# Ledger of designs, part 5: VH-VL binders against COMM domain-containing protein 3 (commd3)

Target 1, 195 residues: COMM domain-containing protein 3 (commd3), of Dictyostelium discoideum (Social amoeba) (q54qk4)
Amino acid sequence: MNLSEDVLKGIETLSDEKLINDSVFKHIIDTCFLVILKKKTESDLFDNKAVSSVDTIALKQTFSAFIVFILESMKINYDQSSISDLLEEHKLSSSRIDFISNYFKEYRVAIRKHLSVTNFHFPHIIDVNWRLDLFMKSNAVEKLNTPVYLINLTTEQEENVKGKVQFAATLDQLQDLVFKLRDAQKQIERSSIKS

## First folded at step 1 (VH-VL)

Design O01 (framework fv_olinvacimab)
Fold by ESMFold2-Fast, scan of step 1:
Structure O01 (fold): chain C 195 residues (1-195), chain A 120 residues (1-120), chain B 107 residues (1-107)
Amino acid sequence: as target 1 above (195 residues)
Amino acid sequence: QMQLVQSGAEVKKPGASVKLSCKASGYTFTSYYMHWVRQAPGQRLEWMGEINPSGGSTNYNEKFKSRVTITVDKSASTAYMELSSLRSEDTAVYYCARDFYGSDYYFDYWGQGTLVTVSS
Amino acid sequence: NFMLTQPPSVSVSPGKTARITCRGDNIGSKSVHWYQQRPGQAPVLVMYYDSDRPSGIPERFSGSNSGNTATLTISGVEAGDEADYYCQVWDSSSDYVFGTGTKVTVL
């Protein structure tokens, strides 16, 4: 699982019992799972007496990080022991790990169904593997003195057929594509929190 | 215009199988899960199962899972529900209904229903 | 298995308010959806996620959900509102669960 540094920091904040007491912790975890299942919205995060004493920025960062953690764990089908090991590595207590593990057990089937559908609509950017092949053949009247890269993108949806996209790009076009894919991943991450 | 058009009424003998169809038009077929819900005369609605038309994955009500099979033909934008080992208690109107992305967990549009009568 | 119970019938006079209840253990922690079914017709979604209305459903339809009871409220009842009404939730153990149904009669 390739989690960003910001996501890992958010998970580590979830281990800090002075910042996030057990009542707040349970509320955050519960809200994250229900938001993914479209049963609550991000605004419900703030509808609890326990969170009134918690820094709003820390609360939002922790919430966002944990949403990403759930989605990534389910998408790559992390087993329960792998999830527990990762949470233990980031200093969560046994009781907090057990609480999260019980939520994964309870909602795993529903979230897999949700992610299967989500993969159909926005999976191409998140589930993309790509290879760079340098294509240097020109037998037409046109002359190429700039390297052109042949790019193969492989997309994979849960339980669906793999797709391939092939195109040629210059180095500048490739750099632009990488930038756009990064932005699209951020947008998908934001969309999973807001809607 | 959105439509879910279901196949015509069926009369079957006990022990037979029935296969019903639900043809979708006016929307992207693979963007909505398709559900099957039945209703015996004068009784409540009862969920039978669902399918993701994109991947073909299914989920069935435990009560029916030994007898029900839901499939799709993506090229025809048609969902099918086959119920085997029919009993008189299976006499009901069978509806198909769609669920946006399978993640809304409600049914915003329904087919007209197909009456299945099980009698000798 | 998870069960949703509705009163079998509700009688209401034109212009008055009808309230259809849907009872389930801790139903307030779930999202409730409501369907209207006229005789011989397919169900029609009239309320989703407790209190949201689909396009085309009049503002006199409203919903609430707390504790063990969800309620569909129809204000200024008209003859055309006479129908069967079903609540519905999704439950992680029981999947899609429909209520027992309520026949609303406008007299």
Scores: ipSAE 0.000, ipTM 0.441, lowest interface PAE 16.8, mean pLDDT 76

Design O02 (framework fv_olinvacimab)
Fold by ESMFold2-Fast, scan of step 1:
Parts: C-alpha cells; structure tokens; sequence
Structure O02 (fold): chain C 195 residues (1-195), chain A 121 residues (1-121), chain B 107 residues (1-107)
C-alpha cells in the first residue's frame, strides 16, 4: 500500500499512548468508520469531553489520516493480515491493532457496498430529465429510425459541489439502469440498518 | 455445542486474592475475546474486563484495574480472572462470557454458569 | 460515567404486552442488546442489534431503538417470561455498560 508520509505520521500518532489514550483512540476509530458510512459527521469527533484535553491539530490530523487509511485499504482490498502487518510496522500495540481489526470485520461489507455505489457516480441523484429524440438517418435508399432518450442527471458528490451527467439511452438501457439503481439503494439501506 | 464451564464457589477473607477459571469448548478459543462480568446480590451486571486469547491483550474496567488480572492458557482453552485485595463488597457471582462476533460492539452470546465468591470475616 | 436507566419493575397479565425501556443519551446511535436472567441462572441473550432475535427466541419478543430510548417488547406474555431483563451497549469510554435492570412479574 502506497500511503503518503502525512498519512503515515497520523497513523504513528495513534501508537503514542501518551498523546492518545485508549478512550480517545477508541472514539477516533469509531467516529472514522461511522463518518465513512454517513452516520456521523466530523463534528462528532469533538462532542466528547474525553477529547477536550487532546491537541486539536493532532486529533484532526489523526482522524484525516485514518479515514484515508480505511478508504485506501478498502479500495485495494487489503486482507486482515496485511492491515495488521502495516499497523504493527508503525508501532501500534496488539490491543489497538485488534480493536481496529474488529471494526474492519464489522464494517467491511457496508463500506464496500457504499464505495461500489459511489464508484458508479450516482451518489446524489436529485433531478432526472429526459427527452425523446428520434434519430433519422436518411439517404436515397435507407432510413434508420432509433428512438433514444437524452438523459440529464444532476448529481451532488460533495456538499455544494454539483455535477451534470448527460447521455443517450434506449428504452431498454434506461429500464436496466433504473433497476440497477433501485437494487443498489436497497443494499445501502440494509447495510445502514444492520451496521 | 458451545460451552463455558467455571470453577466452583470460593469463600475468602478480606485482603485475600481469588483466582477463578473458565474452560471453553465447542468453538475456536483464540477467535473470540473472553469477558468477565460480576453481579453482587440484588444488583446489576458489571463488566470487569476482557482478554484476546490469541495475543493475550487485555482491557479492564477502570474501577477494577488496580486489582484485576485476566490471563489465558491457550492449550487448555481456559481463561482466568484473579481479583486481589478482596473486600466485603466483592461478594458476588462472577461470570465469564464469550463475545458473539469479533466486533467489540457485539453482544455476549454464551455465558458460564457463574462462580459465587463470598468475602467475609 | 455512562448510565443506562431502566424501570425497576414491570407488572403484566398473561397474554398482554410488556414494554421494558432503556434510557441513555443518544442511545439510538449505538447498538443495544438485551439479556434475560432467571433466578440463580446466567443471563441469556434475547435480543441483539436493537431488533434481531437469536435462534430459539420466540417471535413475541421484539425491539426498537431511537433517540434516547431503546425498548424490549414482549407480546402475549407467558409465565415463563418472568425474569430480570438488562439492556447493554458498548460505550467508547466505558466499554461494556449494562442497564440498571427491570424485574418483569407476570401476574
């Protein structure tokens, strides 16, 4: 796994028991996984009295670094032994490695489903517009009539970041897309309820 | 069939130590954390600590941390809990319990039958 | 420091519905488990992850969890349901926390 030096420094901060005690460590790990699943926000990191004595910059750096670590591990499908080996190389204790391992085991499926949906670039479909366009290609002998729908999808990938996706699709392709989107939505809902 | 079998009742004097055992069978001992929970007569369940049999890592409730030690014998599939400097308020039934899954947010799916420890002068 | 508060007792007639509450700050954000304990016996898991039943637990047991309150509901109560019931969560600062317990008495 190719992690930046800043990310590795953040992970090493998690091994420093004088800076990050066990209560704060568990709170950081828990918050990271739940933020990825959209069940908590970064502000929840600071809503616990236990973290008030911890340096805010170190807390934010460690949080950000561990979020990247989770996402990168999931992206390249790192197995449990690879994750444990990397954390041990960066001086985390066996108890802290076990704690992180348990979170990966509990949330791996839910995160994988979430990432698969976002990889299809349909995270926030808030507007769907289509128009029936008849493409007629005529010359002296041949006419080609193919009904297509011009589809405009408005997406919002991040808060206040909006995108538009445009494509042409036949009725069969549109029906297939709708079915796949409904199936993906149901899987996300199941994962959210059970995690 | 999963089963946790605990050692027999103990009677101790104040200031003594007690060491209880919990023998596991019917599952892979090293795959799940083992916990110890106590219950004083007429009172609620109170978590004491946990151990990972694979690596020997432990976590203790802050209330007991200075007096409790949890250990394992992997070859015997047995967990131990030793409580020192006993007081009359340590009179309780002590349970070992297996966590359901490997996530720390999991429930306790199997419990030992409990060991009564009586501390009296 | 984290506390899960339950009513000390609930009385219910056979065939009626018993509701046992568990209260804690932002409890809906965590997973709640429930244990049944009969006199002289070890606790038995009867509900986990808010609303799921372990094998062998009858359908009349159900659960919910939202806001600050989790509830274990026993419909069509039978004499054998008479027991102490405890809720339980994993808390980031306190580890494993059990509720104060509720004694369910069936007429």
Amino acid sequence: as target 1 above (195 residues)
Amino acid sequence: QMQLVQSGAEVKKPGASVKLSCKASGYTFSSYWMHWVRQAPGQRLEWMGEINPSGGSTNYNEKFKSRVTITVDKSASTAYMELSSLRSEDTAVYYCAKIWGESLTSPFDYWGQGTLVTVSS
Amino acid sequence: NFMLTQPPSVSVSPGKTARITCRGDNLGDVNVHWYQQRPGQAPVLVMYYDADRPSGIPERFSGSNSGNTATLTISGVEAGDEADYYCQVWDRTSEYVFGTGTKVTVL
Scores: ipSAE 0.000, ipTM 0.438, lowest interface PAE 17.7, mean pLDDT 76

Design O03 (framework fv_olinvacimab)
Fold by ESMFold2-Fast, scan of step 1:
Structure O03 (fold): chain C 195 residues (1-195), chain A 122 residues (1-122), chain B 107 residues (1-107)
Amino acid sequence: as target 1 above (195 residues)
Amino acid sequence: QMQLVQSGAEVKKPGASVKLSCKASGYTFTDYYMHWVRQAPGQRLEWMGEINPNSGGTNYNEKFKSRVTITVDKSASTAYMELSSLRSEDTAVYYCARGYFDWLFYDAFDIWGQGTLVTVSS
Amino acid sequence: NFMLTQPPSVSVSPGKTARITCRGDNIGSKSVHWYQQRPGQAPVLVMYYDSDRPSGIPERFSGSNSGNTATLTISGVEAGDEADYYCQVWDSSSDYVFGTGTKVTVL
């Protein structure tokens, strides 16, 4: 896994039980998974009274680092053993590693399914028979502690001729892109049907 | 072209161990998981375990976890699977296979080795 | 233990359509891959991520997956399609799971 030094420092902060007590730890982990699923926002963590005693910068650094860790783990299909080994290397206790492992087991399928909303196939346009697929990959940026999706767009004709376009997007930008592409597809379908 | 080439057939006695090899070529060995899958005569395919060649991290099917060890030699682009305490029901063709994935789904096995027949007999 | 059940056999005439089902609890929420295996040969990936066709696989192969059933459909069946077919998913409790397999005969 290629994580930036800032991300690794954020993960190590999760091991410091004097800075991040068990209650705060559980709120951070829970919020990270649910934010990815769009069931919570950052404000559900930062505005919570339970975290009011925690340094705001440390809390933000830890939160963003762990979001990156979840997304990178999904990107490379990091197994449970590899996840546990990385967290142990960065000094998390066995109880905190178990808590995180249980969240990966519980939410991995839901996160994959939620993100798969952005992985779509266009119906064939009769005159051109093109198919467009989205492949999404997340990369930690060394100077930014923010999750970024690297999107691979693959275009394919009936003859299996392929082209690729790559760009980076946030989760919100990716969802907006999906809606805009679906609207464009519907307009093309309506205008191309002449019978 | 992308290929996985496996070691030759093995005949073992019950209680012995066997170590099979799988050499990859035509792609970057460390970019994809390597899996081991077996098939007893006339039976279904059965997943045994996986390894991340970049980290050495492994996951095993619970059925085999006490007896199976998967390792890699990155310099040789070769994966190994060792199965210990062999029993007659371990007689099977053993395959290595590359785990292809997109970001949103778990591995599809897109490149397969030719298979290694392991026979366990007294 | 998560289980994928396939019919043991499917018989089809040349030029007709074969449909091979793979049944599993809530399989529609999973990514299904399909393998073709001819006698004495290693499996070949013929369909992945429910409905994506690998390079070199004919367009007459298609896939679907919803609810409790995934289906591999082979239209315009040819003699060379005679083989065993296996579905496969990943499951959080059982890791990688293969189906029971379906022998497709073309006569």
Scores: ipSAE 0.000, ipTM 0.448, lowest interface PAE 16.2, mean pLDDT 76

Design O04 (framework fv_olinvacimab)
Fold by ESMFold2-Fast, scan of step 1:
Structure O04 (fold): chain C 195 residues (1-195), chain A 121 residues (1-121), chain B 107 residues (1-107)
Amino acid sequence: as target 1 above (195 residues)
Amino acid sequence: QMQLVQSGAEVKKPGASVKLSCKASGYTFTSYAMHWVRQAPGQRLEWMGEINPSGGSTNYNEKFKSRVTITVDKSASTAYMELSSLRSEDTAVYYCARELYSGYEWYFDLWGQGTLVTVSS
Amino acid sequence: NFMLTQPPSVSVSPGKTARITCRGDNIGSKSVHWYQQRPGQAPVLVMYYDSDRPSGIPERFSGSNSGNTATLTISGVEAGDEADYYCQVWDSSSDWVFGTGTKVTVL
């Protein structure tokens, strides 16, 4: 697995019991898995009194690093022994490794289903009211090696019939999608000239 | 510690061209769109254009489209904006700004310090 | 051409509430962002998506957006809040549009 220096540093911070106690550790791991499944957001990371004593930068760095670790592990289909070996190399205790392993067992199938790339096409221009939902915040993006984003696209047809499309995208793909969506919206409005 | 550092002040004659730089640090340069915004003395902020650093795709304000060119050097994590056929009305502070997508909307979360361009004879 | 109009100036006493309006046709259907610019400095994002605050911006900054008017509200105003404030939206015809700007003076 090719992980950036910043991701490895974040994982090593999870082994530092002086910075991240067991309550904070469990909260970070739980939040990471649930954010990937769109059941929580990054803001939920801060809704626990246990994290009040932890440096915000360190907390966000460990959070984003572990999100990348989960996604990369899923991408290359790392088995449990490979995951455990990597975490042990970065100084995590047996109990912390076991905790993480139980979460991989519990959520592996759900995450793979959620990360499935679907056939995506833009709805007919005149029939769209679109919005992108991004689950991962900017700090993860800034220092992650090949980050993957889970994207929800909500579309509304003329009679308020809502559709939702989910897919996984790299940051480069997300940027391309954002530009294409803005171009499509410009085309819609130019077709309905208001000048 | 994310930062955008812009090139120094420029003094140009009417009809000349100016090329400004904006160097990014502390984040993955190719992962965020970069915008250029200007502000004439005592006037409002005015959007000039944008670039996708990963693919090089650009989009320009129609007002400037014939005179502005935005480019990037990915290896140097630097964006450039060149404005040609300068006139006195182009005297302004020029800013670069990073675009962030929050999951709902796009906004400019990080700005350079600005570069003053003075156009005079 | 989409246009955002702000009052040129707002005067407020320390500890009181300043309200800065941004008017645009059907602006309530758009997402409004707000920037603070102190003299000689670059703009700083203080509000996005109508009412969300970036990290580091105090809770006394709040926002709303409905109909033809978006509002940035600064309660318990401090001397350091003296600055120019600009609203911003994206419009498919005009692309990125900034407001005319409001100078907030703390007297």
Scores: ipSAE 0.000, ipTM 0.453, lowest interface PAE 14.6, mean pLDDT 76

Design O05 (framework fv_olinvacimab)
Fold by ESMFold2-Fast, scan of step 1:
Structure O05 (fold): chain C 195 residues (1-195), chain A 124 residues (1-124), chain B 107 residues (1-107)
Amino acid sequence: as target 1 above (195 residues)
Amino acid sequence: QMQLVQSGAEVKKPGASVKLSCKASGYTFTGYYMHWVRQAPGQRLEWMGEINPSGGYTNYNEKFKSRVTITVDKSASTAYMELSSLRSEDTAVYYCARTYVEYGSGSTYYMDVWGQGTLVTVSS
Amino acid sequence: NFMLTQPPSVSVSPGKTARITCRGDNIGSKSVHWYQQRPGQAPVLVMYYDSDRPSGIPERFSGSNSGNTATLTISGVEAGDEADYYCQVWDSSSDYVFGTGTKVTVL
């Protein structure tokens, strides 16, 4: 699995019980899975009173990193033992690994079904890498403390011809871009069918 | 239950600015992009711009880009659109409308819930 | 610079079928959405992604999109269907583009 160092560090933050207690941990994991399934939004986590004591930067880093982790795990069909091994390497406790594993077991079929319709699972997109960067300024209280993804897309067009695109985006910009790319792929597919 | 309620009619002089509001209720405000669309008397619908309330992402129609600013107040579940340097040609009904944001598939490109509209009259 | 052109008006008798066209260069490669607007009211979504109906929109409404023409079809037309209809697409260069609008009159 090709995860950026910043994404892996965000996952490691989930192992820090002083920053993220069990209640907050469970809210983060639950919200990530339900957001992917369209049953919750990011605000259902960030506006929740239960997370008010958590550092906002750490909360955003862990949320964004774990969304990327779920999506990458689904795209490469990472099995449960591989998921557990990766989480253990990044210092999550056995109880937290079990909690995450149970969520993958419960929601894997639903998420895979959902993503198979709208995922970049067309012949033209064969690999995606993520990198999470946090922007901070001297007056960080007013400035952007939102994670920024550095996204690398590897595309396949006409007989294994590969292209690469790199850009930076916030999670919200990334979601907008994902939809625009999905629509563009649908347009290509429709043109092929209707030609 | 889901609705967008817009501010009342405005009458402005050429060269002035106007700031319209659109208050959302009955749904998660940050789960949907908010758009502003105008319609001059007897004319087509014209898209002005959009905002994602969650991250603050904005995107504007090139025609309005130098004069339009879209903002949100998440605590009030309210979106705003400010249009500056008003001209008589800006006389129109201004609508807000939402599109769904979805992780893994992004946002939708159709507008399923609309505000009632705000008439802005620019008189010389 | 992307443009969507609709006929200015369509007249139809009650119980008959109205067809509202939306023309754009290679529009069949795009997803088309349709809005109904009654006088003095906000637009209402009546069709999305070419042929999907929102909850509450009767089965009499259907859509298609191929080549350079998308079509909203209203079968068994009722007096309450009288309104202006707008098609809409998203384009990577022009963002959200609305058609010129079609006034549907029922007798």
Scores: ipSAE 0.000, ipTM 0.437, lowest interface PAE 16.5, mean pLDDT 76

Design O06 (framework fv_olinvacimab)
Fold by ESMFold2-Fast, scan of step 1:
Structure O06 (fold): chain C 195 residues (1-195), chain A 118 residues (1-118), chain B 107 residues (1-107)
Amino acid sequence: as target 1 above (195 residues)
Amino acid sequence: QMQLVQSGAEVKKPGASVKLSCKASGYTFTSYYMHWVRQAPGQRLEWMGEINPSGGRTNYNEKFKSRVTITVDKSASTAYMELSSLRSEDTAVYYCARGKYYRSFDYWGQGTLVTVSS
Amino acid sequence: NFMLTQPPSVSVSPGKTARITCRGDNIGSKSVHWYQQRPGQAPVLVMYYDSDRPSGIPERFSGSNSGNTATLTISGVEAGDEADYYCQVWDSSSDYVFGTGTKVTVL
């Protein structure tokens, strides 16, 4: 995830329990998700008595940083484990990560609908450092003349970054993909020069 | 390819100390917490403590806090757990485990049997 | 101290569905993880964040968590699924808490 240093500093401020207590933390997180869904505005951030104890600049910075974090997480389809790992690296407590995790679970679908988020394309799946897990679901729709499979691929590099790719494919298209991936793997094993 | 390899079985007398090792390979050692979990015969899994290898910060289960010490050797990618003042109730299989997915344990060592007997 | 209770055993026929429950006060507000342990072996993570599967775990494994009960569901049960299963959560007062364990027998 390409987050600016200012955004990361804002996220780290959310880990500082001396500056942001749990009541204020929950209010910030809740407001961020609802603002993205257009059910609240930035002014609602200040419409809470608990906020009076917090520096206004810090409050605005954490709010803006977390909005960016949500949007970037949705754009690159960061899964829950990747989100939690990043927040833990930036010093958020387990309780605060759990709270954020529950909000992503609740609102992920609604936010994706608003953002028209698309899955990323195949990232270096032929590279020796990438691992590809294939999960196949058959969807037999009565109105379709050709069976299609909804394919969910999980890609992972060094287990610090996970991504998901979703597409529909016929059996012939899936077979072709599998053969091409096997051929690419054999070439990598036989030569250090990649094509 | 990712592995946690633990030291071999130990037999100790009551009152002794035991120090177990857990060597990590196949990932960046300092990027993940390392935990120690034990399992006495016929009992549930029981968390003992954790360490952040990057900073060395530890957190221990209150039950073991006075007797357990977890350390790391970053250059060797090895975590250690020392348990002192051993009692017969400490007879158990001791596991090291990597922390990931928000407080879950995604990779486990093979376990080390510690037997405390006279 | 926070406690997680599981039934001690579950019996299921090959090809059928096994359901392993994990009970805890307001467990639906926590993230539940599940481990499979075969005799003489270390535990293996089979489900995390209530319902996410680690790579390599077949789609026959699914999870849910709401209210006071989390459930690990294994559909199309195979002989190789016979094992002890443990749920696990983190709690602010008790840290990492494991369930009492469930022995799944495939008959």
Scores: ipSAE 0.007, ipTM 0.449, lowest interface PAE 14.7, mean pLDDT 76

Design O07 (framework fv_olinvacimab)
Fold by ESMFold2-Fast, scan of step 1:
Structure O07 (fold): chain C 195 residues (1-195), chain A 118 residues (1-118), chain B 107 residues (1-107)
Amino acid sequence: as target 1 above (195 residues)
Amino acid sequence: QMQLVQSGAEVKKPGASVKLSCKASGYTFTSYWMHWVRQAPGQRLEWMGEINPSGGSTNYNEKFKSRVTITVDKSASTAYMELSSLRSEDTAVYYCARLGFYDYLDYWGQGTLVTVSS
Amino acid sequence: NFMLTQPPSVSVSPGKTARITCRGDNIGSKNVHWYQQRPGQAPVLVMYYDSDRPSGIPERFSGSNSGNTATLTISGVEAGDEADYYCQVWDSSTDYVFGTGTKVTVL
């Protein structure tokens, strides 16, 4: 798995039990999985009183990084052993790794189905909307000002109901996504001929 | 050069319907959601609904859902909003506006005044 | 239903600083956008994503958003800044929500 430096730092922040206690950790993980499934929004995390004492930058870093991690893990079909090994390398405790592993076990099929349906209904993916977030740290130690885009994918369903999927990505990941979406659209258009 | 050009002022009787148009130019019409927002005299901006011009999917403010219909003509790059069962309280300036990237309205039409009077 | 509350009016002298607040429950977790509406004209986007200026909007305009309050700040106010100002967010339950509006009078 090739994850950006900022994503890896976000995952390592998630391992810091002084910044992110177990209650907050569980809420972050739960929200990330359910946001991908369109059952929650990022507001369900940021509006929760339980996270009000957590540094906003750290919370944004961990949320964005973990969304990317889930999507990349699903994209390359990382098995459970590979996921656990990577999280251990980035200093997550065994209990936190187990918690994440249980979420992958529970939601893996639903996420695969969701991503497959989104890809299958690619002709109905009309808009890619983004929001630019910047991260700032102390000048004395480190300055993290890498743009993170909050991406909003709009899909149109047969019932004239719009669907939205929100996730965070770096510029490189956004460019990769746009390229892949355009390539998939070209392939669909070429094969979409009336007999 | 981006433009949203709206149809001219309307005067209607209570109980009638009105259909307003918004013609887009200078960008790919089907790539951006189109919104309708109204403003009664001296009142706040009030969101009415939105449409995806590519597929025609719509979302409406619950307040207007029973009376408002938003449609598009892709070949003409034009969005329409029809409001039925007009009341005096519907007297307002009606704006179309383009959804920018994510959740803000970046370009607005000039507005259409609808007057509902007996 | 999510609600955004603004003061009805703000009076400011030319060259001074105007501050327009927008209050909403945990608004700091949302993207706040600001529109300027001059008398008889359509609204114009003047601030988006809390603190970003669209092309053509002078540096005198700045924004912030934290906790329960977002603020649009106009420094060195000019007569041409006299207008109604509206904040706006998107909320998952209410969709697009506009503030109650603030009339800025330059006296």
Scores: ipSAE 0.000, ipTM 0.448, lowest interface PAE 16.7, mean pLDDT 76

Design O08 (framework fv_olinvacimab)
Fold by ESMFold2-Fast, scan of step 1:
Structure O08 (fold): chain C 195 residues (1-195), chain A 121 residues (1-121), chain B 107 residues (1-107)
Amino acid sequence: as target 1 above (195 residues)
Amino acid sequence: QMQLVQSGAEVKKPGASVKLSCKASGYTFTNYYMHWVRQAPGQRLEWMGEIYPSGGSTNYNEKFKSRVTITVDKSASTAYMELSSLRSEDTAVYYCARDMWFGDLTPFDYWGQGTLVTVSS
Amino acid sequence: NFMLTQPPSVSVSPGKTARITCRGDNIGSKSVHWYQQRPGQAPVLVMYYDSDRPSGIPERFSGSNSGNTATLTISGVEAGDEADYYCQVWDSSSHYVFGTGTKVTVL
């Protein structure tokens, strides 16, 4: 797993019981998983009296680091033992590792579903810069009363034939597609590219 | 949760027609293509056709085009497949399945439980 | 019309690797999806866009697609992987085309 030094430092901060007590630790972990599932926001991190005594910058850094850790673990399909080994290497106690492992067990399926729904049409978009090229071509069929358009979508730096998505769409379908593409792009940006 | 629930088994005589239903729940029905796929006993999966519920556009496998009609009831979130001029070789399990998205490259991510149609004299 | 050919059966020992091929003219230019079907059940999507796994599918499942052959690979095979497997592509003339199917037997 390629994690930056800042992310690793944030994870090590979760092992520091002087800075992050068990109540705060549990709140951070819970909030991270629920934020990824779009059931909570970053503001919910601070909406708890348990964190009032913790430095705001340290709390935000730890939160951001752990979000990246969850997403990278899911992206490369890290198994439970690999996750536990990495956390142990970075000084987390066995009880804290167990707590995190139980959250991965509970939410792994839901997170994968969420990520696949938001990103499944652009499987390599997180790993490369992408640009959407939309080429509309009319495809007039004599027996078809509804005009259809051939649409090609490509990712930047992936210009081979199998890297494109091609389909025929009506005007109603095209308008719906534009909305879905914009929504997918925004979700990808929130989950990976803006971090 | 997303679910596709199909109508019950049918027994028909040769020459008759059959109309199967597939009721969708847990997602916006009009935003996803619905496909119909059949599987005769011991045979491969065979695509029959598709419909985009919002626009009403359909595409059919040339093999079935003269006998198959796919329709939707948007208010009921239900897709229908009617197959006419039934023959004994139409004996099969018929599935409805949701397309992940519009397009020619997308997989079928949710499937109904299947409906057995038996055509016998 | 476009055709996808799979071997009728593949036998594999537990813990070993099963490879299921799907052959079609220039299939490497298409996106290949794979479905697992257990007896009496509806198909389940196990691989899409050549090599991506849907949520809930173990990392033991992987895929590739190049030239005239796409392959679904199941490493560390378990008894529960015994099923029929079907590849699928879209073709402009035939629309959706399924492979002939492969029965995977775990001996």
Scores: ipSAE 0.000, ipTM 0.427, lowest interface PAE 16.2, mean pLDDT 75

